VHH binders against Phosphatase IMPL1, chloroplastic (IMPL1). Designs and how they scored, part 21

Target 1, 311 residues: Phosphatase IMPL1, chloroplastic (IMPL1), of Arabidopsis thaliana (Mouse-ear cress) (q94f00)
Amino acid sequence: VLSEVSDQTRYPRIGAKTTGTISPAHLLEVVELAAKTGAEVVMEAVNKPRNITYKGLSDLVTDTDKASEAAILEVVKKNFSDHLILGEEGGIIGDSSSDYLWCIDPLDGTTNFAHGYPSFAVSVGVLYRGNPAAASVVEFVGGPMCWNTRTFSATAGGGALCNGQKIHVSKTDAVERALLITGFGYEHDDAWSTNMELFKEFTDVSRGVRRLGAAAVDMCHVALGIAESYWEYRLKPWDMAAGVLIVEEAGGAVTRMDGGKFSVFDRSVLVSNGVLHPKLLERIAPATENLKSKGIDFSLWFKPEDYHTEL
Short names: E, the ipSAE of ESMFold2; O, the ipSAE of OpenDDE; V2, 0.75 times the mean of E and O plus 0.25 times the DockQ between their complexes.

## First folded at step 8 (VHH; framework vhh_8h63_2)

Design u5 (from t2 with P99E Y100F; at its last look DockQ between E and O 0.35; V2 from the best seeds 0.00; counts 0 for: pae E 15.6 > 2)
Fold by ESMFold2, look of step 8:
Structure u5 (fold): chain B 311 residues (1-311), chain A 119 residues (1-119)
Amino acid sequence: as target 1 above (311 residues)
Amino acid sequence: ELQLVESGGGLVQAGGSLTVSCAASGFTVSDNYMGWSRQAPGKERELVAGIWSGGSTYYADTVKGRFTISRDNAKNTLYLQMNSLKPEDTAMYYCARGEFKRGWPFDYWGQGTQVTVSG
């Protein structure tokens, strides 16, 4: 029952209140299987050469993305033939009348994967009526000559796990002692410029701001307690759906960067260990409001048209 | 070797219609996530419409119900049908591969085709 979640933050819960007709244990089993199955495809590819033509490297990346998503999709469809799926590579598939929407990123951190830089993941989240119900992220670690994985998972109300062990966000209560993470898109737009200023400012007042290059990994590091916060503009639902639940179930806080109640269809996210959330918002929320005043669009996006939600 | 060539832009009166197209070479349009973006003078580039390999589509709120993305797999060509055009639709329209993809591989852009809506 989802009521067993301890919530010591002042921010609205984002996870589903129920998993509907599918038990939390069953949903967790399938989401973990899906993520691990996609990760086996990626693991086969991590050992392939990167000292090749740019065209060959680009093809390796796109082939791996598509094969990972196909593997994930097969697991989901065999277990839940009528569920709706939103995949980064294949798009919207399935029955739009379903209460369940699977948000799939078959390879989060594709630039890192292309370079062999050990910060990328397979991310699978399933929403119930718009709210995250179960999640799994398989993170790639180690790097060339010693690749390995670790698996994060969560169900709404069920807590968060890494490799079967319960995890919790850090207890760090001062920004000066915090390790922070952010990300940037490749477009040098106003959101990008604003976040460069946030990066600069937070680097001066914290233990540092990392730009690791994989949103799902960044959120899992917050949930694990090895970083205190992560924020980014312009992420898509498949970038966020799994990580946000894992952070919340590890005791963290999740909002939009303006401080408002988060939905996976929003265009900004701030996750943290909770206690630092208000202090981070003191700077981040005004920056986000300034973007809105310039006409930058923060309305919901990528929500399948007929998918009903309780957002 | 990869090429995207947009065409079909022009001057149109408000309320009118126009179709822009994008011929692709060096890859298969139907195997990829393809999109149309636009950029008006002094404004940021905006994703307008996208189509995934499986045929599902995405539209920005500003164009929903007025624009339709499609593809002709035999011609390896992407289209954007624009109806009920408004002056604020005036922009350079770019065809892209991988626009939905955050990170690698690089997004591939054509040269753009100008759409100007008067009135």
Scores: ipSAE 0.304, ipTM 0.694, lowest interface PAE 5.2, mean pLDDT 89
Fold by OpenDDE, look of step 8:
Structure u5 (fold): chain B 311 residues (1-311), chain A 119 residues (1-119)
Amino acid sequence: as target 1 above (311 residues)
Amino acid sequence: ELQLVESGGGLVQAGGSLTVSCAASGFTVSDNYMGWSRQAPGKERELVAGIWSGGSTYYADTVKGRFTISRDNAKNTLYLQMNSLKPEDTAMYYCARGEFKRGWPFDYWGQGTQVTVSG
């Protein structure tokens, strides 16, 4: 059952309250165009042979990432030449005096892409003073011989869309009836170990925990209502900026994994359909606090220097 | 075939400076995401500085203004210039590359070089 469930009474909203001098509609237009343009680049590469050497495959991924980001950047720069950009591949580009920061993952789920395994996505979000204002995620679905795309988009306060249709998080109110999603980084540190324990525990008490491998896609699935939650440690702003807004605008909740107010510059994220959020935090928050007690760093990261934020 | 070899570590007085180097082989440093992480005893490995292929840089808040990451393309070498060193900077410093899987986090690490700052 898909429905809009607002959890604003329990958790602060992360979406931008204002978009400054630029209208939300205009930001959305450019975000959608940018994501689409990047996705076109990825689509051209998705059918290329995968039976090549390791280096060849690595090069394919790298080339596709770079080309996608370049295409996205061109769109953004053409429309907003003075905006700041944080791209996964290109890093920080532009003037830090801008209130607008574009967070770009030109290819989220590179492992999946490399293997031709669904799903992966192009993720573009724009922040106003540190808060997500508009977002678009182009998800690649299907697989070899049947690749297609699904486009998610949102503006702060404007709702979430999939292929132009309004979407909502599920109304599932029991963990035992929930399909959950999580992800893992490649560093096997204490956070990784903790998340592995959470994975095990939630696998035991829920209908299952998926490990898909693309954060933006995972969040969009929560927004679409086909999953009830997603969480992960050590994601970067470009991994989260678009997806978290889409989830929130679909009626879901977004927090840190300790239950605190979320920033795209945080090192943990929990998104859910809202109604399950407290139940999930009963387990996730203590585990996260335990990490903190061990001295694990949960400070903000990858925030551009001198970028003005109202977090 | 891929190698990252750190060097330059040692003992330094608080307030002093040190440069660690990372010689790469099997890939081009300038075409990859590169970074330095450090790990102190009993602590997790933490990202200290990173550099994108395009040349933009990232620094942890704890080292901003004190550390500088750079590279020499001709030598295929990554550097970390550390100034105003503090005892808290004592750690094993690792050079790392990001490729294939994601830009960040890293997917390949060196053996590390020990940096010890005496108070």
Scores: ipSAE 0.101, ipTM 0.610, lowest interface PAE 2.6, mean pLDDT 91
ESMFold2 (binder alone), look of step 8: mean pLDDT 81; pTM 0.812
ESMFold2, look of step 9: ipSAE 0.000; ipTM 0.182
ESMFold2 (binder alone), look of step 9: mean pLDDT 81; pTM 0.814
OpenDDE, look of step 9: ipSAE 0.047; ipTM 0.557

## First folded at step 9 (VHH; framework vhh_8h63_2)

Design v1 (from u5 with V29F N32Y; at its last look DockQ between E and O 0.01; V2 from the best seeds 0.00; counts 0 for: pae E 21.4 > 2, placed apart)
Fold by OpenDDE, look of step 9:
Structure v1 (fold): chain B 311 residues (1-311), chain A 119 residues (1-119)
Amino acid sequence: as target 1 above (311 residues)
Amino acid sequence: ELQLVESGGGLVQAGGSLTVSCAASGFTFSDYYMGWSRQAPGKERELVAGIWSGGSTYYADTVKGRFTISRDNAKNTLYLQMNSLKPEDTAMYYCARGEFKRGWPFDYWGQGTQVTVSG
């Protein structure tokens, strides 16, 4: 079987072409520090008892999420007081005139965290005029009695790292040999139903489809080469900003589900090892067309008003 | 039991104002992304406005500058102030709770309150 050409030549790059007046190294440093700081907060909470009332568990999750975000925000604001921030909990903070937008998920995979199930992360990305410039994801691995972390990071054009080592997507060139990942929201709408059908189809034709429950983690696994693809509908910028850059810098491809140029403000995402991307898109195409025919909205969302983008 | 109860709907003339409210119970209101959606007859339900737990807001383009979403966490109440109402704003307005720690889209809805704008 002839290996297909890398997807980097077929699909538009999403990474920032420039980082403006701030060096990529400096952005990376702050992104890594921010993610690490958030992760420390989460680590302190991860071993807390889960045998609590429903309300107690909810409070634990909320408190941890908020505390993590606050810690991350402190790092970002200390270094870049004028930058715009889009956080899961706090929303939009700062001046929209900034070219820099930080997308922060202080605890991706809250359900996993709540249950003590391994596969959640702190995700921090920074955009320059709408394009990812630097990213860091701290993944929590192991489980009860053996919690640990794995740190992913990337700069646009600088490659992707895991624990300081360069990582690359897999070279798997057949769907039947691929391990795939997807995610679901709780809203059982047309997109959910469609994705369930895709889940069924890909489960049938691949080595398997995982549903791990944390978008940032899922993308990092593709970047690490232990999975070949990840897709999901209706993710927010803070869910995707870091992971998509890490995948791209690991040699993978990033698009919308319809194969279009991806923005962190899109309502769909497909990432892969690049080689499989065309085959995946081909299989997904009927489902996407069906959704569009039903009037599903694929317009950009959660883009801060007046934020300047070069998308 | 989780509940979202909308109120304040009614008939209003074009150019008029109306405030709808949503009383939330059965969950920690302050921790959730909340929003308003509306559905007109024969049309799909659409997001009108959202508000994060931190207070940041989102508005659909069709209502920007006219509608204001707000929340009172102490009262577990969500509000939508609607100004300069138009006939095309006629719809059932639903209070909604965001997916747990995910924001929009929503995972729980109220029964809705009818807003009718006469031309």
Scores: ipSAE 0.012, ipTM 0.292, lowest interface PAE 9.1, mean pLDDT 90
Fold by ESMFold2, look of step 9:
Structure v1 (fold): chain B 311 residues (1-311), chain A 119 residues (1-119)
Amino acid sequence: as target 1 above (311 residues)
Amino acid sequence: ELQLVESGGGLVQAGGSLTVSCAASGFTFSDYYMGWSRQAPGKERELVAGIWSGGSTYYADTVKGRFTISRDNAKNTLYLQMNSLKPEDTAMYYCARGEFKRGWPFDYWGQGTQVTVSG
């Protein structure tokens, strides 16, 4: 006699229910163009000399960040002059009451870029009334003498693509067979210490935990199915907006690290192939609750005051 | 498993009205963007109307004000009410489920139902 299993494991979707007055296809076209245009600026810089003074390397990184952001902004403003933009280097642009908010990271993985280590990206996400509606990440791969890119994209309800081909998360159903990814900020605070303990514990029980250095890349690797999960504390909207939609549209799960419903303005994220999400939360959620009991605030952060949401 | 089955096509006089329907099965209908595309002989498919799970709609300029898309999530059914029909509306009409690829917002479509507008 076959048994029935309750369908209780699905997590709330985080993507927008509608793209509003702009069609999904049009939003996708513009978000891809924006990310690719920023990535062309970054590509021009990947072969510049790096055995130079620290000031010269710092200027290269700063100039590349600013030029990539400017290129992305021009695409967005030319196509959607009334949209609100939140960029890492430029902060909040415009005082529009638009339902659309663009979250832009013009160079995710700055340390990796500075070293020529092939794990960095341009990340562009657009929210509709607070929820991700379309996303694109252009990932740099290969490294010196072999630089190349691949483009991830998604729209809410439209699935996830890499270089035009549909992608899906892995089907790995045991943590001991999983490849995991995390990241650490520069501040060695209680959240950092907690994540060091999680890193140690998961290294013992999984196939390994990677610390690659680019949040958008890490999420795209989960969406591609080559890694099973990514988590990190204290990220910003521009770190997360694109990657979370891409994971969800590839069939993955997205929550806060306490297991709560995720918003792009939250201060923690856990993404996974979905199947593993409850098992990962068995260890991650209590650790996160302990941080909250110490007074660490994971409430909304960096939400523009005049950007109205359905959250 | 996954099926989109169109019905209600036929011959109609110019200026007339027609409703086409699409029965959906094999997926959670209420979660998806749904739409109607059409293809006339020798032409590319054209998205004419779309509807999100919450009821928000999109219309191509060529049909705006004349066509109405709707959905009944309880019956897993998509509708297209076509009024003030013109001979250039003659096409095979396809029910489609939304998933993006370059140039098209859909990943699945039915076999279609023929709408022919005479006169």
Scores: ipSAE 0.000, ipTM 0.107, lowest interface PAE 21.4, mean pLDDT 85
ESMFold2 (binder alone), look of step 9: mean pLDDT 83; pTM 0.836

Design v2 (at its last look DockQ between E and O 0.08; V2 from the best seeds 0.00; counts 0 for: pae E 14.9 > 2, placed apart)
Fold by ESMFold2, look of step 9:
Structure v2 (fold): chain B 311 residues (1-311), chain A 120 residues (1-120)
Amino acid sequence: as target 1 above (311 residues)
Amino acid sequence: ELQLVESGGGLVQAGGSLTVSCAASGFTVSDNYMGWSRQAPGKERELVAGIWSGGSTYYADTVKGRFTISRDNAKNTLYLQMNSLKPEDTAMYYCARGEFKRGWPYFDYWGQGTQVTVSG
């Protein structure tokens, strides 16, 4: 009886080797509290009226985003007053000498939130010296008349959980049976056009490709095993930091879309159940190399200048 | 240091036209999402036009067909051409740098604004 090595071991791990001076349990506790506290703000807003002026809807989104971020920042600062924080709405704050960088998306999927379409989340990841150490994503599900949440979490080396239950990526081993997910930015550049071609091609060969509109949610769905892969160009650290750790700790694979070693500061990501990763890269990596040959760079963006990393 | 300086505002008659400009320093306009927002008395700030780094544009419904956003990369300057002006276009017009995230604008730098007043 031979012991098989998982295909998930073919790619460098992206999670931190240690959580530093803060225990994994303590980091997990705070990252979950931060994400849940932000999600409480968002939950209060999900039932507010949407049959209103465009200005009123834009204010609802902006106010919710800012309030969620403020609530998350308060939790982080109260527990770790010297940590560096990179937030979507608030930029960079904190002590640049810190080994810990929090990457916060207080409302991932803002268009979906504005429409009441049930695919948005609060996403909080913390890096130790540039590598994900702990993560939590609170996903909103159900939609109007039946909103609910579920909480994903992970620590480096500690596995991935959803609502306290261990989760694992799927074991689907053929693209023909895979459910795939991608996303598109609003800029119609070469990366966008390339991904439209990838979208078309993968719909020809898989069970389908979803464009759901929330990167953290998409990655959590891969980690939960209900989808096999997610890819997207031009994401930012707060879009990816939590989701990538959750996928990896659920047994999945994480790379850049060219197949190279992923960093949270890159602008492209491919996550999968692992076993399908090489097959997906057969098409995705050449497309990404073609973009790079045109001078489009997807590496090491948004890293704070003074933040110490092991990258 | 990073700066956005608006100019070209003033008083114009209804039906007239006006161009407002935004000179940028400390960064390259063509590498960023740029936008024009306005704030009328008693109203909240409204994004009226945006232009992505690749040149694609966005316009609010209230200004479509009347306003044109553009940029001059050699001068590192953003423009808003406003035609067929109405009294309801009266506002302080702000230039901004940012990112158009998933259909919603997010701006990290703002100018001081230039006043546009439409009479009659």
Scores: ipSAE 0.000, ipTM 0.214, lowest interface PAE 14.9, mean pLDDT 87
Fold by OpenDDE, look of step 9:
Structure v2 (fold): chain B 311 residues (1-311), chain A 120 residues (1-120)
Amino acid sequence: as target 1 above (311 residues)
Amino acid sequence: ELQLVESGGGLVQAGGSLTVSCAASGFTVSDNYMGWSRQAPGKERELVAGIWSGGSTYYADTVKGRFTISRDNAKNTLYLQMNSLKPEDTAMYYCARGEFKRGWPYFDYWGQGTQVTVSG
C-alpha cells in the first residue's frame, strides 16, 4: 500500500465539478444561512429543561427536529423555490426536475441532544446532479450551562472552513497513532454485528475508537484533523451530504466501505485523512466481503427516482 | 401514556387485499415518523413501509406497488393497505413510532402487532 499517494489521485472526487447556473458562493451563502437558522432553533431548545417523562423527552426531540427543519426549509425555499429538498422529517419536497437537491438533517444526534450530551449538529448540504456542491454543519459543543457552536462549511473546490478559518485533515500516517470514529445504528443485524467486530479490531490496533453519535459531527472532526477517520453503515443522504464534502475539501478521502466511489445515496461510508485510507480499507476488506457474501444490500437507496444524477 | 393498537389482521387468500390499522394515543401520528414492520416465523423483523411527518413514504422493494401506507390525522391512526397479497406476506405486522436515522428503522415505541396470514 503506497501511503505516499494522495487520496485525490487514488480515489474519485465526490464534489460537484460544476454548480450549474448558480454560483458556488451563492449556494454557500444560502447553505450557511439555512444551517445557522436551524441551529438557532436547536439552541433555544437545548436550554429547555428536560422532561423526566418519556413522552416529554420524545416530544421535545420531535418538536425540535420539526421546528429546525421548518426553519431551514423556509430559508431554502425563499432563495430557491424550485429546488428539490430531501429532509429527514419532511421527506422529499419540491420539483424532481431540479438539478439541485438539498439534503437536510435538522438535528443530527438526537440521542445526544435528548440527554444534553455534546456532539450533535445541524447539517445542510446541496447536491448538483447528485454530487455535493456546498455544505454547512453547525456543531453544538460544550454542554449544559456552557453550550456553544462551531460552524463548518465548504464548497466543491473551495476548501473547508471552520468558523471562517481554513481547516485540514491530519497528516497521521499510522493506524497505531490514529484516533478513529464510528457509529452504530439501532438495527442489530449483520451490518451492526460486523461493525462491532471492526470496532473491536480498530480499538486494538489504534489509539482508540470513539462512538460519538452524530455522523455530521464525526466527519467534521476528521476534517478538522482531530480524528483520522470515520466510518458507518446505512447512513442517509441527509446524514452524509454535508460532512463528506467538508472532509474532501479539507484534504481527506471519501469512499464506500469497499473502496468504491462514494455517492450520498450509498449504504456505507468511509472518510479519512487520506494517508490512512488504503490501510483502513485493507483492514475493512474482509468484513465487507463477508457482508456481501451474506447477501447484504449495498445498492443505492433514498435516491429520488426522478432526480437526475451524474454519479 | 403512549399507546399503539393494531387491528385488521386476519386470513386472506393469495391475490386478496387487506387493510391493517394502528390507532395511536399519547402522541400525534402526523408529527412523527411512523412505520409498519413485519416478522415472519423464523425471520427477522423487517420494515415494510414508512411515512415521514411531511407525508413522504417509503416502501420495501418486496411490497412496492402493492402496499400503501397512509394516515388519518383526525383519527390519529396509521394504515397499511395491502393489495395483491402473497403467501410470503404472512407475518405479524407491527406499527411503530420511530426515528429515521442511523440503523433505520429505529423505533422507540411498538404496538403489539396484528397477524396477517395469506393462504396459497
Scores: ipSAE 0.017, ipTM 0.279, lowest interface PAE 7.0, mean pLDDT 90
ESMFold2 (binder alone), look of step 9: mean pLDDT 85; pTM 0.845

Design v3 (at its last look DockQ between E and O 0.04; V2 from the best seeds 0.00; counts 0 for: pae E 22.9 > 2, placed apart)
Fold by OpenDDE, look of step 9:
Parts: sequence; C-alpha cells; structure tokens
Structure v3 (fold): chain B 311 residues (1-311), chain A 121 residues (1-121)
Amino acid sequence: as target 1 above (311 residues)
Amino acid sequence: ELQLVESGGGLVQAGGSLTVSCAASGFTVSDNYMGWSRQAPGKERELVAGIWSGGSTYYADTVKGRFTISRDNAKNTLYLQMNSLKPEDTAMYYCARGEFKRGWPYSFDYWGQGTQVTVSG
C-alpha cells in the first residue's frame, strides 16, 4: 500500500510562501474577476459561425484571443497598475521591478475553440517573485448547443476550488488504473518525438492517455481527480502558471519532467495526483536522459528580463 | 493562399546597414507571432528576432542592440532593420509565422523563401 501522503512532502512546493503586501484573498478576487471577464468574451464568440475559409477561422480565433486578453488586462491594470504582465498575445507589459507577474492565456486550446470542440479555457495566474500566488481557470465544457463553464481557482496554501467547492486529486496508486493526459506542440522536434514515445508507452501500461489540446484544462482535470497525471514539453508560463498551482493546492505534485523543482519558466512539466509521481518519473527518466544526451536545452525561458525571482 | 515573400537582401560591408522585408498575404501580420530566423552555411537555423501580436519583441543575444524587428500594419509587412552588420551575420534570412518560443527554435506555420544577406569583411 503506497502512502496517501501527498508528494508535497517529497517535492519542493512551487506555490508562493508569501504574497507580499497584497493579501491572498485580494489577489484571488482579482484573478477570478479577470478570468471571468475574459471568459465572457470567449462565450460571446463560441457560438459564432465558423467560416469555411482558413483565413476566416484564423481571424475568429485571433480576434477572440485579443479581445479576451484585452478584457483581462483591463481588470488587472485597474486593480494593479504597477504589476508586470506576461500575456500570450500582448507579451510583456509593465515594469519589471514589480514582484508580481501576471501570466495570462486568454484562450487556451485555440484549435478546440476553432472547431467548437470542448476543452478550452481562460487561464490567469499571478506570481509573487516567480512563484504562483493565485490562479483561476475558466474551462469551457459541453459543446455546440450546450456550452457551459466551470471555474477553478486557488491561492497558495488556500486549497483548490471548482465552482466554489473544494477539490482534490485522485488516490489512484497504480499506473495501470490511471487515466493520463499529455499534449503536443506543433514543432516536430526531438521533444515531440520523445513525447510520442512516452505517449505510446503510457498508452500501453495505463487505462489510456488523452490528448485534449489545452494545458490549463488538462491540469485542472488532474486537480479535479478525474485524471491522474498530465505532462508536456515546452509550454509557456501563461499555459502553466494557473494550472500548476491548482494541482498543487488540490494535493497533487508538480515537477519538471526530470523530477526537479518546477518553475513556470521551465520547458517541461509533470503534474500528478502525487501518489503516482515517483512511478511516472521512473518511467520518464530514460526519455529525459536521452533528450539531455542530445543536447536539448532545458534552461529557463520566457522569464522577463530583470524580473526578481525567488525560485 | 497564405504567402510570405522576403526581400531586401544583398551584399553589404561590415559596419553597414540593411533592411529586409517580408510581405505577407492571406493573413494579418499584426495578429500573429512573427519572427526572423537565419541560417548560415553549415549551421542550424537560429531565431534572430520575434514580435508578439501585441507588439512585444525578442532579440537573440547576438543581434541585440543592432537589429530591430517591426511591422507595417497597413502594408501587412514585417521588417528587420539590421545595423552594424558583421561578417558572422551572413546568412539566409527567413520570415515566418507561428508559435513564438523565446530562446528556442520556433514552430512555424509558414515560411518565406528567404533572402540572402552577405556581409563582407
């Protein structure tokens, strides 16, 4: 019988130990409002007809992304005008002297959104000196003719919530009984190929591996306990900042793919229910070593210049 | 049809300046991640500069302070202004649309044919 103790005891916590001069409750309030506001923009667009042309579809996605981000930014700036922002569309905005960095994905899962396929989200996280302090993810569920949302939120040390209810990772302690999730980028490089091999391996030894197409959603599903793990290479801070906190606060574990301490600026992420984390890392280890032997860069990326971190 | 067409390459003396252009069609440059990459003979393609749809920019350390990426929305064109050129800047320069990855090779949806930049010592 494997210990039901969360891997939080085995792996360094990634959540912020403090939120500085701003209370966690206030950060959470603004994060939730920001995500909600973005989600409202997306909801207005989700039922729009999809153009038959590639350009038309691309424009719909782009317009929705930009509008969502603009709405989110307005909320953040209204409440915290001096905070630093890293948005998927807008890039870096603000003064790097701020201890607070907002990581914003206004529409995670753009391909799904474009096709009207469920599993996309608005993801908003705020870091204090590089560590996640508060997070909110608004997931779109259902599909055409039945669109709905559920909202995930967390503060460091405050637990994770879904629609206001406390959530927890699963207690599944065997890989063969686990449902796993992964994602793929668009670049068919060594990391992509490696992940394809992992996908094959884990498909063989688990109950299955899902490829849903939205990192924030995938992590929230782990936090909700309906999946046991999620991993992916080369995600951006705005893809991970909210989801990783939500998983950790739900009792799960978050690391790099090599088992190292995770930062939102890392090029790999593994989240799990905690219990399975060592077993997953063991299986992943050969792939990681292979990538390293090929000289794949695992250094931090997308960290704003001069942004102070306590990583 | 989506297209990227680079132009403006040529021979320039060390210390000189050159601007390369990338005319896009079929999509809006300002709505996408755009980047310039270059490939020298015998070397891997490397990111030179990138620009977010929101206007934020990235530069490789090798070109920081010398190169400027910009765009003209009205012309739907991407630019790379290259100043203080060095022989090591000699390469085929490509513009591309796609996923922007700072400090790492990108995944791009579309590439131009490239424009040759040669810097003589």
Scores: ipSAE 0.018, ipTM 0.382, lowest interface PAE 7.0, mean pLDDT 90
Fold by ESMFold2, look of step 9:
Structure v3 (fold): chain B 311 residues (1-311), chain A 121 residues (1-121)
Amino acid sequence: as target 1 above (311 residues)
Amino acid sequence: ELQLVESGGGLVQAGGSLTVSCAASGFTVSDNYMGWSRQAPGKERELVAGIWSGGSTYYADTVKGRFTISRDNAKNTLYLQMNSLKPEDTAMYYCARGEFKRGWPYSFDYWGQGTQVTVSG
């Protein structure tokens, strides 16, 4: 059946239609270098002790996060001095007239990093007029005594890669055979409660639901085809910009959790292998509409005021 | 009127400390990449330290662990704290603002007049 193609066609693509004045190859080169350079900082920190005081562990996380951010910013600014940058630590930086906005998470999965649990990453995405144009995620795998990395990347229209090899989403076409992933914030609000119920319900009908703790990693696992879907409320642009492009370029689908067209500045995301997207939305979209009916706003968040978009 | 005005330079003995300041006008320090560069007689200007709008920092290897860049956004002022000074730190120290250009590498587009730091010993 052609459900995978039909389902993908039904959902608006989220990647940029052009990379503007900078070629896809050049953007890809810089985004990969930026993510890898940040990841070198994180790799240096990976073997530092975790069985220390809470204050010492908090300082390790903070120092690593700041050093990774600095390394990433050096690469971006060296190559593109006029681009806007939106980072987890630094807010907005750069020329407001730029069509390019970098969304940077220098350490996605900080709790996992602190514990040495092998699900964290460096995530770098660049938008062209509000739409993802190029992306790279460097994932840490293995864990204590066997740390390693792998690099995911994509350009709009150029496909998705892992360590230079083309990747694609899975072909699983039934939720009962799917491995699903979600995440939760630390707030115990209505969105959190709703997602706990979604978690419970999907564990009843799927092969399992994982709560792994790193959004960029979770999306890359969908793109790689080892999981079928990921969803979460209340993510920030730097959590999502790279992962969503990588999923789309691997043949997957990306929407808001209400099924609407996704923007990196939205506060909900559903990614999947595409063929399962309508089935997942049958439950997820009504739950999300219920939250919206209670006045919870999932729209534009952290969009720089003067940044021009095609949204 | 855009201006960068350095102050706080002077003569200091080796092993001593000194803080130089840079008062900015005509733009907001916290919206820009700011840096300190130095130029010794007969040498090229060298970037010593930088600070991005978000507070992330850069240091040249020759000063890492001895120098600290900081800013006071309320006063629109950039600082460089220099500790454990050595004779080779003797130079004119310049405050600078970074320039972002579409598709071009990062560079500085505005410089102050400089403040002389002289380390004897």
Scores: ipSAE 0.000, ipTM 0.102, lowest interface PAE 22.9, mean pLDDT 86
ESMFold2 (binder alone), look of step 9: mean pLDDT 83; pTM 0.830

